# Ledger of designs, part 24: miniprotein binders against q8h113

Target 1, 357 residues: q8h113
Amino acid sequence: MVIYHRKVVFTYVRAKRFYHFLNIEMVTDFKSLLPVIDISPLLAKCDDFDMAEDAGVVEVVGKLDRACRDVGFFYVIGHGISDDLINKVKEMTHQFFELPYEEKLKIKITPTAGYRGYQRIGVNFTSGKQDMHEAIDCYREFKQGKHGDIGKVLEGPNQWPGNPQEYKDLMEKYIKLCTDLSRNILRGISLALGGSPYEFEGKMLRDPFWVMRIIGYPGVNQENVIGCGAHTDYGLLTLINQDDDKTALQVKNVDGDWIPAIPIPGSFICNIGDMLTILSNGVYQSTLHKVINNSPKYRVCVAFFYETNFEAEVEPLDIFKEKHPRKETSQVAKRVVYGQHLINKVLTTFANLVENS
Key: E = the ipSAE of ESMFold2; O = the ipSAE of OpenDDE; V2 = 0.75 times the mean of E and O plus 0.25 times the DockQ between their complexes.

## First folded at step 13 (miniprotein)

Design Z2 (at its last look DockQ between E and O 0.03; V2 from the best seeds 0.00; counts 0 for: pae O 6.9 > 1.5, placed apart)
Fold by OpenDDE base, look of step 13:
Structure Z2 (fold): chain B 357 residues (1-357), chain A 85 residues (1-85)
Amino acid sequence: as target 1 above (357 residues)
Amino acid sequence: SEKVEVEIESDDPELLEWAVLYIKKLAERYGAEVKVKKKDGKVEVTVKGLSPEVAEKIAEMVKRLAEMLGLKVKIEIDGKEYPLS
């Protein structure tokens, strides 16, 4: 126990210093490194009406703007979520995936469970290819009938592991903190786009849906095993909490190269989604990414997806159309219903589960 | 043309990969040739085709990287040890 904690802290300080060094010395030419953003100045002012005028906020906003324009991925530090909680989430997730298969099946994903729960290895497909991971799929819970006939597909409670017993309460706390953090990051992104801090809290965004994927990647003895196929995220903002000792996430840069998203302990890897691309009038484009299983050790990743309202009809925000005018022929001008897209994705992914049930 | 030879030791393979990636990117910036030899817990990186000024700059950057990452390194410029202290 004690030896693991010293290695993690030591790796954290080292990785933070490494990225700080890389950012200082190589900022000009390194299209190949994900920026590290300390958001603590933004969080300190996130409830102030004059936050846009604060010098610390302006600096963070400028970093967010560059990151979203150049890469669509960034590390977040100074986020205010305790390292103990972040690490406990990963620890408990390892403990669940180490359970016998029969125990994991007690929370098996089913259509009757609103497509919530455990999926075994090989159930998930990305772009018609099988992914080498297992997961627990979670969604924001809502009252029966809240989202009409569309929402019925996802109705039900989340299926939390009963072992470890504290898993549910831990993850519900974590979800709340990730929700608050995501909202505050999006205030910075809203300012970066030249809006008010609250453009992402409007009618279609004020009751944000969320998705959480608790992902386990089995150890492999082969190189280049696809843990998760190449994709863009659908929503607004993703917060990734991953194991600190394995580089698996790959991000496609503007030059078309795959860059490893090296773990920084105590950081979140953040990325923007397709809905933010639309809302921003295409100013910030979602970035293609994949996971490669390249370690003989089991790896966990907890991905929190901060989304629009479930029923949101997503189009470019008027303020961002004004600030960033584009030709109407842009594919970004397509109105998309978030909840319908999510359900279509779920039904397509689990089509084989419905036929065998 | 000068060469920089770097030996890196670590029990952490990820730190070795980061260090190698960093040195490769440095070399690319200066149009230098890079050779990498991996051994168990060790990596030998050779950068060639450098000016004396660029060789010294790369050596200093690798030294700083090693200090920050707490890596055990040996750095040589044209076979002469670059001081780590």
Scores: ipSAE 0.017, ipTM 0.323, lowest interface PAE 6.9, mean pLDDT 84
Fold by ESMFold2, look of step 13:
Structure Z2 (fold): chain B 357 residues (1-357), chain A 85 residues (1-85)
Amino acid sequence: as target 1 above (357 residues)
Amino acid sequence: SEKVEVEIESDDPELLEWAVLYIKKLAERYGAEVKVKKKDGKVEVTVKGLSPEVAEKIAEMVKRLAEMLGLKVKIEIDGKEYPLS
């Protein structure tokens, strides 16, 4: 009877579950792969006045354009950040999360700490569903009063682990490198959209805010545990530095299928965010992604979020409205004040933490 | 020191190129030397200069990659076939 039911289901089923079974039976194609972009030609010329004319830059720009129009996710190699540093960031993060709970609580998130610090497993929610991870929340530091009343709640220093001892210095070096790398990738993306290299370095964009989430996912002995529910990123670009011997990140492609983002050693996974969607006049759209954990081993992910200036009023850039006009005027007129949205998210997240802590 | 030899066959040249890139990046992680040779619709990737523990780890990671991508592979460590499931 199983044989007949299987044959009947196969004959009349034209759904995603049917293709999932075929994928389990080793039916894959090239669209199941996220693109890999060697950006070294872009980086070699990123300070040159005439970088836009370099043949290597033109090739990278074409790859960025295709990736951002399609899935909005890609691997970045040739990025110039040493493999030793990338690994040491993850190694020290593993060491911190392996500490007793009491030790991790020394840097717990509080309003007095500017909503910076450690969050225990199970207090974070995405779309109303509990995420099985722990984290350290870090934000760019700024001088008291710089961003007025709106920024006041986020004032103060980040709370870095004191164990391992080098954690703060290593992470500050890493953050500077990620900031520079993100800026250079955005020069390529600006060219891909038909602008000058510097369209994302204007007055409201040249002093970028940043967010970093240092995330630990406990090992699990059951299938399909939600480490982080499906979401899009809010900012411009995200650089993801994750353990490279465990696959848990999934990305939703344009066909509606979830694609595993197999870690490539030494790479960053890079994706576009909601602010870039707005600035590009909708040409590039941010992408749903999630973390589904099936591994008994602990997994670390360090996510760096490159944002606009804190005070930025984000709307489509005039050059991209001109180059990529939209015929549907009612849906494309969005204007967002970045700092207000960030603070609202921070306060809402913390209110939920108090309720569940 | 040990070596891992991977023979990869696919009629999808983009998939072959992606898999070769993965192995190159994996070898770079361990400071290993990589040589790539094309032979009649197949690609041979040789990773040299490995400790026994690293060679086994690389072979296992390549095996898992092949399973996920549906690649036809043959994996050897120092001339001995690495078991495939």
Scores: ipSAE 0.479, ipTM 0.820, lowest interface PAE 2.4, mean pLDDT 84
ESMFold2 (binder alone), look of step 13: mean pLDDT 81; pTM 0.773

Design Z3 (at its last look DockQ between E and O 0.10; V2 from the best seeds 0.00; counts 0 for: pae E 17.9 > 1.5, placed apart)
Fold by OpenDDE base, look of step 13:
Structure Z3 (fold): chain B 357 residues (1-357), chain A 85 residues (1-85)
Amino acid sequence: as target 1 above (357 residues)
Amino acid sequence: SEKVEVEIESDDPELLEWAVLYIKKLAERYGAEVKVKKKDGKVEVTVKGLSPEVAEKIAEMVKRLAERLGLKVKIEIDGKEYPLS
């Protein structure tokens, strides 16, 4: 029992030194690095009515604006979630995926379970290609009939692993913290777009939906195995918690090059989604990304997607139309119903699951 | 200089750890000194060297954090209870 505590402290001191070393050496040669944003100044003022006037907030807002304009991906540090919790989420996720296949199947994803639970390797498809990962798909729980006939497809409890026994309670807590963090980052993004801090807390964004994908990528002895195909995220904001020892996430930069999103211990990788692209009147574009399995070791990634409310009819916000006027010919002006799109995505991804059941 | 004393109760040790980390980061921003005492299911956090305005801001932020996280808290500014309702 005593040996585990020394490893965590060594990883944190190595992480801080690695952050300091990465900040020094990465500034020189890698034109392709995702920005690192300390959001602590934003979080320290997120509940203040005058937060927009705080010099520390203004600095963070300027960093968020640049990151969202230039690359749509950034590292978040100073986010306030404990490193112990972040690491325990990954550790418990490894323990689940190490279980016998028959044990993982106790929480098998099914249509009757509202498309919640475990999917085996090769069930997920991205752009018609099979992905080399297994996952647990989770969604915000809601009362039966809350979202009418559209919501019925996703009705049901999340199917949490019974082994490890503490997994459910750990992940429900992690979801709560990710929800609050996402809200506060979006206050900074709202300011960056020239709105109030609360533009993303209006009617379409009250009672935000969330999706969580707990993803396991098997070890491979081949180069360039696609763990997850190239896509943009659909929602507002994604928080990625990944293993610290494997670079697998690739982001397409403005030049069209694939750049590696190197793990930074204790950070989230954050990216913007297609709904934020619409809401911002296209000021912030969602960025194409993929996962390449390039390690013989198993890798985990927990992706939390902060979304609009389930029934949201997403269009550009009036404040952002005024601040950032576009020509009418912009494809961004299309009204999208979030819940309908999510269901269409789920049904398309799992079409083969219904035919074989 | 004022002090803020926060008692946090939770059955979840990692929520307690997060709340403590949040208060520490708030205090660091203002150059304040932080003391933490851990007990089973409880954490006592004392922040010292605050202006009255900053003490009230920290108290309000801790209140809102506790409400969002479902934490049981007691907050005192210079030994006076900060109202939670």
Scores: ipSAE 0.000, ipTM 0.173, lowest interface PAE 14.5, mean pLDDT 84
Fold by ESMFold2, look of step 13:
Structure Z3 (fold): chain B 357 residues (1-357), chain A 85 residues (1-85)
Amino acid sequence: as target 1 above (357 residues)
Amino acid sequence: SEKVEVEIESDDPELLEWAVLYIKKLAERYGAEVKVKKKDGKVEVTVKGLSPEVAEKIAEMVKRLAERLGLKVKIEIDGKEYPLS
């Protein structure tokens, strides 16, 4: 018995591959969307010793590899974090930012607070341009003295809003889930790079630092207001939880065009950072992105940054140098001390904040 | 309860699948039932079990999606055409 529908599909796919072989690419009007990856097969097996052999995992790993080689941004669905929790995080964040200014200042950023806390609208600059947002800056907490003199300025507890009253407990639960999710995605990315699942859980990587920026973008009555200037993220992986009914995030694609990252309900937007670029020996490149606000309505974005160990000296991992040798192999790899760069950024940001107050 | 019916037509199967996924996730937000029928170059997505307010919200969000993506779409709420443009 012959299935004509399968024959038609097969010949279409073969024809498209033939045009690609001739270096002729079919024209499409669909090149402005980020990939969507259902990671549930990865999560189902992420604790299994033989996860790399699972067919579902292999499929997800292939999708991660293509996304990270191409645009470096993708949606994550099937992640197991409840839609209720994702929305409550944004709802409580909206409630905090709606408070009178003097109430928000009760948790303002100070050196005594370890540079943790509230940052008012308009004091942050990216590449010399004012960012029209307010934020709460949070960092992983650690014992006094753990990171020596370099880490001392970031010591102390995060300053969580007391209003809404349950904010701290909600956010700490959320952070744990984001940390676990990021670790599991990085197991998939490690497989995508040709390593074991655990290459990002080695000695300098198994006690990951994290940063969270809880960001509010005021409504605007004019076009193209800069909410956050163009940048790449510094760490390994970012999980973005943003308002679903507003599109403001723009991502620079491989063709050099800025494309909107349309929010998909119940998803995270996920992207790779500069440390992953270094660790992967340049196979995966971090991606420029910015926030341009055209909405009269207030927009919330909660960004979770999964990082290396604080003390990590970040250089290409040997396994990835072996599997992905660079064409310019004589070029000396940059060695980066993660914690020092973070502290330098924190201090310069705060100094600029004081000068522009 | 009300329903939203969306007929999407596109020559680009990746764009069509992306749009269908978006509508499924939007419906999942509200615990709505979703039925997808694929017809020669078209997809019909039916979202059921909606309040009137949610049905209009979904229709508007789908309209905005179609505008941004250049999709040919037909949207109905309980059989009544939802205006485009």
Scores: ipSAE 0.465, ipTM 0.818, lowest interface PAE 2.6, mean pLDDT 84
ESMFold2 (binder alone), look of step 13: mean pLDDT 81; pTM 0.776
ESMFold2, look of step 16: ipSAE 0.000; ipTM 0.135
ESMFold2 (binder alone), look of step 16: mean pLDDT 82; pTM 0.781
OpenDDE base, look of step 16: ipSAE 0.000; ipTM 0.186

Design Z4 (at its last look DockQ between E and O 0.03; V2 from the best seeds 0.00; counts 0 for: pae E 4.2 > 1.5, placed apart)
Fold by ESMFold2, look of step 13:
Structure Z4 (fold): chain B 357 residues (1-357), chain A 85 residues (1-85)
Amino acid sequence: as target 1 above (357 residues)
Amino acid sequence: SEKVEVEIEDDDPELLEWAVLYIEKLAERYGAEVKVKKKDGKVEVTVKGLSPEVAEKIAEMVKRLAEYLGLKVKIEIDGKEYPLS
C-alpha cells in the first residue's frame, strides 16, 4: 500500500514539475495568445442557487477573471449555440452583401427607418479615418414612447433583408440565443468580480439593450487596409462571429503589442466594453482592437453587443467599489446615460453618410 | 472518405495544446471524427470522414496556423504529404 502510494506520488510530482516548468515559459508566450474558455460548466449550473460553489463554475470563473484582468478578450467554446446556426448567419450575410448595390439600398438607413438598416462603404469613421466596410445596423426593438424623447429617433422595426428570404427569422433566433449567452457569461463575470451572479441584472441592467452590426469587409489587393480603426466597445459584452478562414481582427495586449485573433471554428470571440469598465470600478478594462485587411477575399463579421438598459445611468456598482477600492475618490467616475451616448453615436454615423452621398 | 493526418512538434506545450484545440474545433465544424495521440514534444492528430475538398481546406488551414505560430508540422491527406513552404 505504502509502496504503491510512493510510486504514484513520485510519478505525479515529476509530471507536475514538468508542466510547471513549461508553464513558466508558456506564461511568457501566453501573452501572445488569447485565452480559450470552455464555459459549459458555467452554463450547466448558471440557474442553480448554489452555482457559485460548483467546482466547474469556480474554474470557469477563475479563467474569466484572468482573461478580463489581462487582455479583455477571449474565445468562448462550449456555449451551446450550434455550429450550423453560427455558419448560416455568416453565409446568409455573404449572400446579402453579394447582391447588387440597388438591392442593398432597399433597406438603407434613414431617419424614418429609425436609423436601422444598410450602410454603404465609407460612412463609418474611427478616429477621423474612413473604415473600409459596409454594414447593416440593428437595434433592440421597443414600444413607441418607452424611452422618451431620447429614444424616439431609434423607434421602429429593424430592416431585415428580404433576400435571402429566411434572413429575419434566422437572425431573430440568433439574437435571442446571443442575448441568453451574454447574460450567462455576465453571471460568471459577476462572480469573478466577487459579486453575486446577478450584479449585472439589477434594476438598470435587467432589461438589456442590444446592438448588432452585421459587417462586410471587401477584399483588398493592398496590404494593411483599415477595415475598422482602433476602438473599444461601449457596452458590457460583445460576441463576435467572424469568418473562420481569415484573420483580420487584432487586439492590443497589456504589453502594448497588437496580437491577431485567429478565428477558432465554432467559437465566439468575446470581449468586455466600456460600461463594464465603469461598473467594475475599473477592475476590468475594455481593450483596443482593430480590423486590418490583407486578403483579397470578402470577409463577414457579425458582432452582437450586449448593453445596459437603454435608460441606465452608469456608475461603479457599490459592491465592486467595496471589493476593489480605488486610491482615488469616485469623482472621476462620471455618470453616463447609456441611451444618450448611443443616440449621439447613431446620429454622428448618419451625418457621415449624408456627407458622402 | 479521405483523412488528414497532422504531426505537430514544438517545445512549447501551450502552443501544442492550442493547435490541437484548433484542429478539434475545425474537425467538429465538418462533423469529422478526430483522434489525438500525445507523445513527448509531439502530437499526432487524425481527422477522418472528409470529402476531398474539405480535406484540402483543413490541410491548408492547419498549414496557415503552423506558419503563424512557428510550429513544425507534417500534414498528409490520405497518406500523401501536403506541400508546405
Scores: ipSAE 0.299, ipTM 0.742, lowest interface PAE 4.2, mean pLDDT 83
Fold by OpenDDE base, look of step 13:
Structure Z4 (fold): chain B 357 residues (1-357), chain A 85 residues (1-85)
Amino acid sequence: as target 1 above (357 residues)
Amino acid sequence: SEKVEVEIEDDDPELLEWAVLYIEKLAERYGAEVKVKKKDGKVEVTVKGLSPEVAEKIAEMVKRLAEYLGLKVKIEIDGKEYPLS
């Protein structure tokens, strides 16, 4: 146990140093590296009414603007979530996936459970291809009937593992912290788009929905096994907490090359989603990414998706249409109902399961 | 044309892969040819087709990387050891 922590900390310091070195020495030509953003100056002012005028905020906002324009992916450091909690989430997740299959099935995902719970390897499909991962799918809980007939499909409590026993309370705490962090990052992104800090807290974005995927990628002895197929994320902002010892996430750059998203311990990998693309009037494009299983060791990833309101009818925000006018021919002008899209995605993913059960 | 030969030893295969990727990208920037040999816990990277000025620049960048990452590195320019300290 003790030896594993020293290697992870050492690889952390090295990876952070590597990215810092790369960011210092190669900022101009390495379109191939994800920027590292210390958001601590933004968080220090996130509740101040004049935060937009703070020099530290202005610097972070400028970094967020560049990252969202150029790559759509970035590392976040200085985020204020303890390394102990981040690591404990991964450790407890490993412990769950190490359980016997029959024990994991106690929280099996079902339609009657509102599509919440454990899915075995090979249940998830991305673009019609089977993914080589297992997962626990979690969604924001809501009262029965809150979202009408659309919401009925996802109604129910999250199915948390009973082993480890502390898993539920740990993850509920983690979800709250990720929600608060996501809101504050989006205040910076709102400023970067030339709005107020609160453009993502309006009617469509009040009471934000969230999705969390707790993902386990089995060890493989083959090269180029697709752990998760190539996709864009649907929502506003994703926070990725991954194992520190394996590079598996791949991001497609503007040149069409796949760049490895090297883990930086204690950081989140952040990316923007399709709803942010729409809301920004297409200024910030969601980036295509995939996961390749390339290690004989089991890997975990906890992806937190900060979403719009469940009932949001997502269109470009007026302030961003004004600041960033586009010709009417842009496909970005499509109104999308978030909850309906999520339900359609869930039902499509599980349609193949109902026919084979 | 000069060559830079880099030997890196580490027990972390990911760190070795990152170091190789960095050197490959450095070489690409300067239009240089790269050869990589991987062994267990060790990589040997050879960059060829360099001007003397670019060879020294690559060697210095690799030295800085190794210092920053705490990697055990050996660097040679045309078979002459590049000083690490």
Scores: ipSAE 0.050, ipTM 0.586, lowest interface PAE 2.1, mean pLDDT 86
ESMFold2 (binder alone), look of step 13: mean pLDDT 82; pTM 0.789

Design Z5 (at its last look DockQ between E and O 0.02; V2 from the best seeds 0.00; counts 0 for: pae O 15.6 > 1.5, placed apart)
Fold by ESMFold2, look of step 13:
Structure Z5 (fold): chain B 357 residues (1-357), chain A 85 residues (1-85)
Amino acid sequence: as target 1 above (357 residues)
Amino acid sequence: SEKVEVEIESDDPELLEWAVLYIEKLAERYGAEVKVKKKDGKVEVTVKGLSPEVAEKIAEMVKRLAKMLGLKVKIEIDGKEYPLS
């Protein structure tokens, strides 16, 4: 339909004070934007034997390949998870973090709680710098003894907020949906790398571990407060569900510039991690990203991390070594044991937390 | 109900399409009706059926988007220009 409108005037905003900042990032070309991928054609066919031949799947796979070779970050729309659930997750999290400190401490991280639970503002450090956030740390639950002595420290149920009362049930539903979505995106990524859909569902990958960090960033009156220092994600794939009226996530592109990851309503921001770098034989590289807070308002971010099996010894997959032989990948650790690394990180983080109390 | 009208101009057609998609998804969140008129290098997006509070929220979010992307924009709420500074 053609809409006729009255003549309008283009006006440039003059902001002499902004030029003094010199830190304002302006994105004026598409190479500085994260790609947006409608994955609904992939999801419609992801369980079909002939999915690789579907024209819609082929188009999505091409977009995934380009995004993962370039910036390693993209928006996912058409994902089938309802806007109501996505928003309710954040609304309930806002409500919990608004509670008095004493109420939040009822679910605090302790060794006896399996290192699951609430972490107060300012106790997390990234690259030696304090992260100005609070969080709830959650991990996949598993039966006692399943992962031997190494996994014992992380045994136990997650400590879900009791206020709001529906928190646990809705989050468990949300986690199931995020797990299924991540698996299906990885089928597309497997095709993008030239494998079968199921290369990331092999013996050491078909029982994926997951981590979820439910993060609150206090409002700030200063500029450029570090909410989370620069890092790459460890696992395979991350789904980020964040407040959509604030932009704080920044991603380092291939040119070395930090670009903003502007939240698109109803989308997930999705990125690849270090284990995917290893499994792909270095074809896809995990990407540095950080959270810089300039907002006077409280901001919530719920990050779901889709990982390998807990016991996985991670090395490049043979099919990807054959399809993408790379000299640079000979510098990557041949074998990485995911569960041992996770437990070492959990214990180190908690020890540092106690020492800084 | 109120309406928000956004006129966007860019030499980069992919940037223009990205910005339009952002506005469409933002409006969809609030169940608003969206009409898009595209011409080479220029787009007008009309969002209808808004409460006054939501109209201002959408206009502010679009203002922030335009600033971050360096887009040439004009934003109106019910025919009155929304300030860009």
Scores: ipSAE 0.486, ipTM 0.817, lowest interface PAE 2.4, mean pLDDT 84
Fold by OpenDDE base, look of step 13:
Structure Z5 (fold): chain B 357 residues (1-357), chain A 85 residues (1-85)
Amino acid sequence: as target 1 above (357 residues)
Amino acid sequence: SEKVEVEIESDDPELLEWAVLYIEKLAERYGAEVKVKKKDGKVEVTVKGLSPEVAEKIAEMVKRLAKMLGLKVKIEIDGKEYPLS
């Protein structure tokens, strides 16, 4: 029993040291490494009224500000979620995707299921191109009629795998932890923008929606297969849990180059979404990213998207307009209804499913 | 030096293991000693060698964690119950 503790601390200390070592050696050829942020000082103060004055919080806030300005992507360590849970989520996800196709179809995505469940390889499209992945699409559950006629399209329970049997309960716990982590990171981002810690907990954000995509990327023997096409994320913040042994995520830097987002064991890759771009008055821009399948081995990725309220009419926050004034001609000033955009995206992505149902 | 004693109850062994790991990482950050006792559905974690300020900080973080995870928790600082309300 005593042996397990040394491995996790050793993996974290090795990850920190190996990251410090990899940062030193790879800094020579790769001009822009994604920043690694230890957020543990922020989490230690996240509900303290004086958190903005804490020296550890100020340091994390300064790192978040730089990351969101320069790249829009960063690694998060010290996030508090156990490595065992993070790994169990990936392990159970591998086990599901290894099931026979007929078994995966028991939770097939359908319009009647509120567009929740399993989508086979080639159902997902990004910018009119077919993606080489399969997935389980999950959304926050809500009461029937809560979001009126717009919300009806997504009404229903999530379709969790029945094999492995513990999958539902595992993922519901993971969603809760990702929700709380996302809220706390956004408190740091709110401070970084020169607001209070709570600017992202106002009327538009009090009841945050979430999306989860549990993604399986098949092994390929060809180079440059597009697993997921180039896009920006729509929401506020994305938490990416990926396999540690395969580099597939690519991030477009400010110079227009594609940088590989190398996996860090026990970290999340975080990125900002289009709604955060709007809310920040365009201070933080969402970054274009893609997935390239470049391994003969199957790869999993669990993407948690922390969103606005479903009914949110998203516009720049007044505090951030004041702190970061922009010319009115900025495309960022467009009011967007989150739920309507999500529904339009779902209906467009699954248009072929509606015609064949 | 103060001690924080945490009792956690859950029917989920993975949540208990996670809560223990969280407290251990907290204790390590402050150079504190940790003792863990596991029973079926119950874990007792003792953190020792804390300043009063750090003990209160750990207690508050564990309270928040328990609320976050829906865990039944009891927290004591030097044998005094830490309020969960």
Scores: ipSAE 0.000, ipTM 0.164, lowest interface PAE 15.6, mean pLDDT 84
ESMFold2 (binder alone), look of step 13: mean pLDDT 83; pTM 0.794

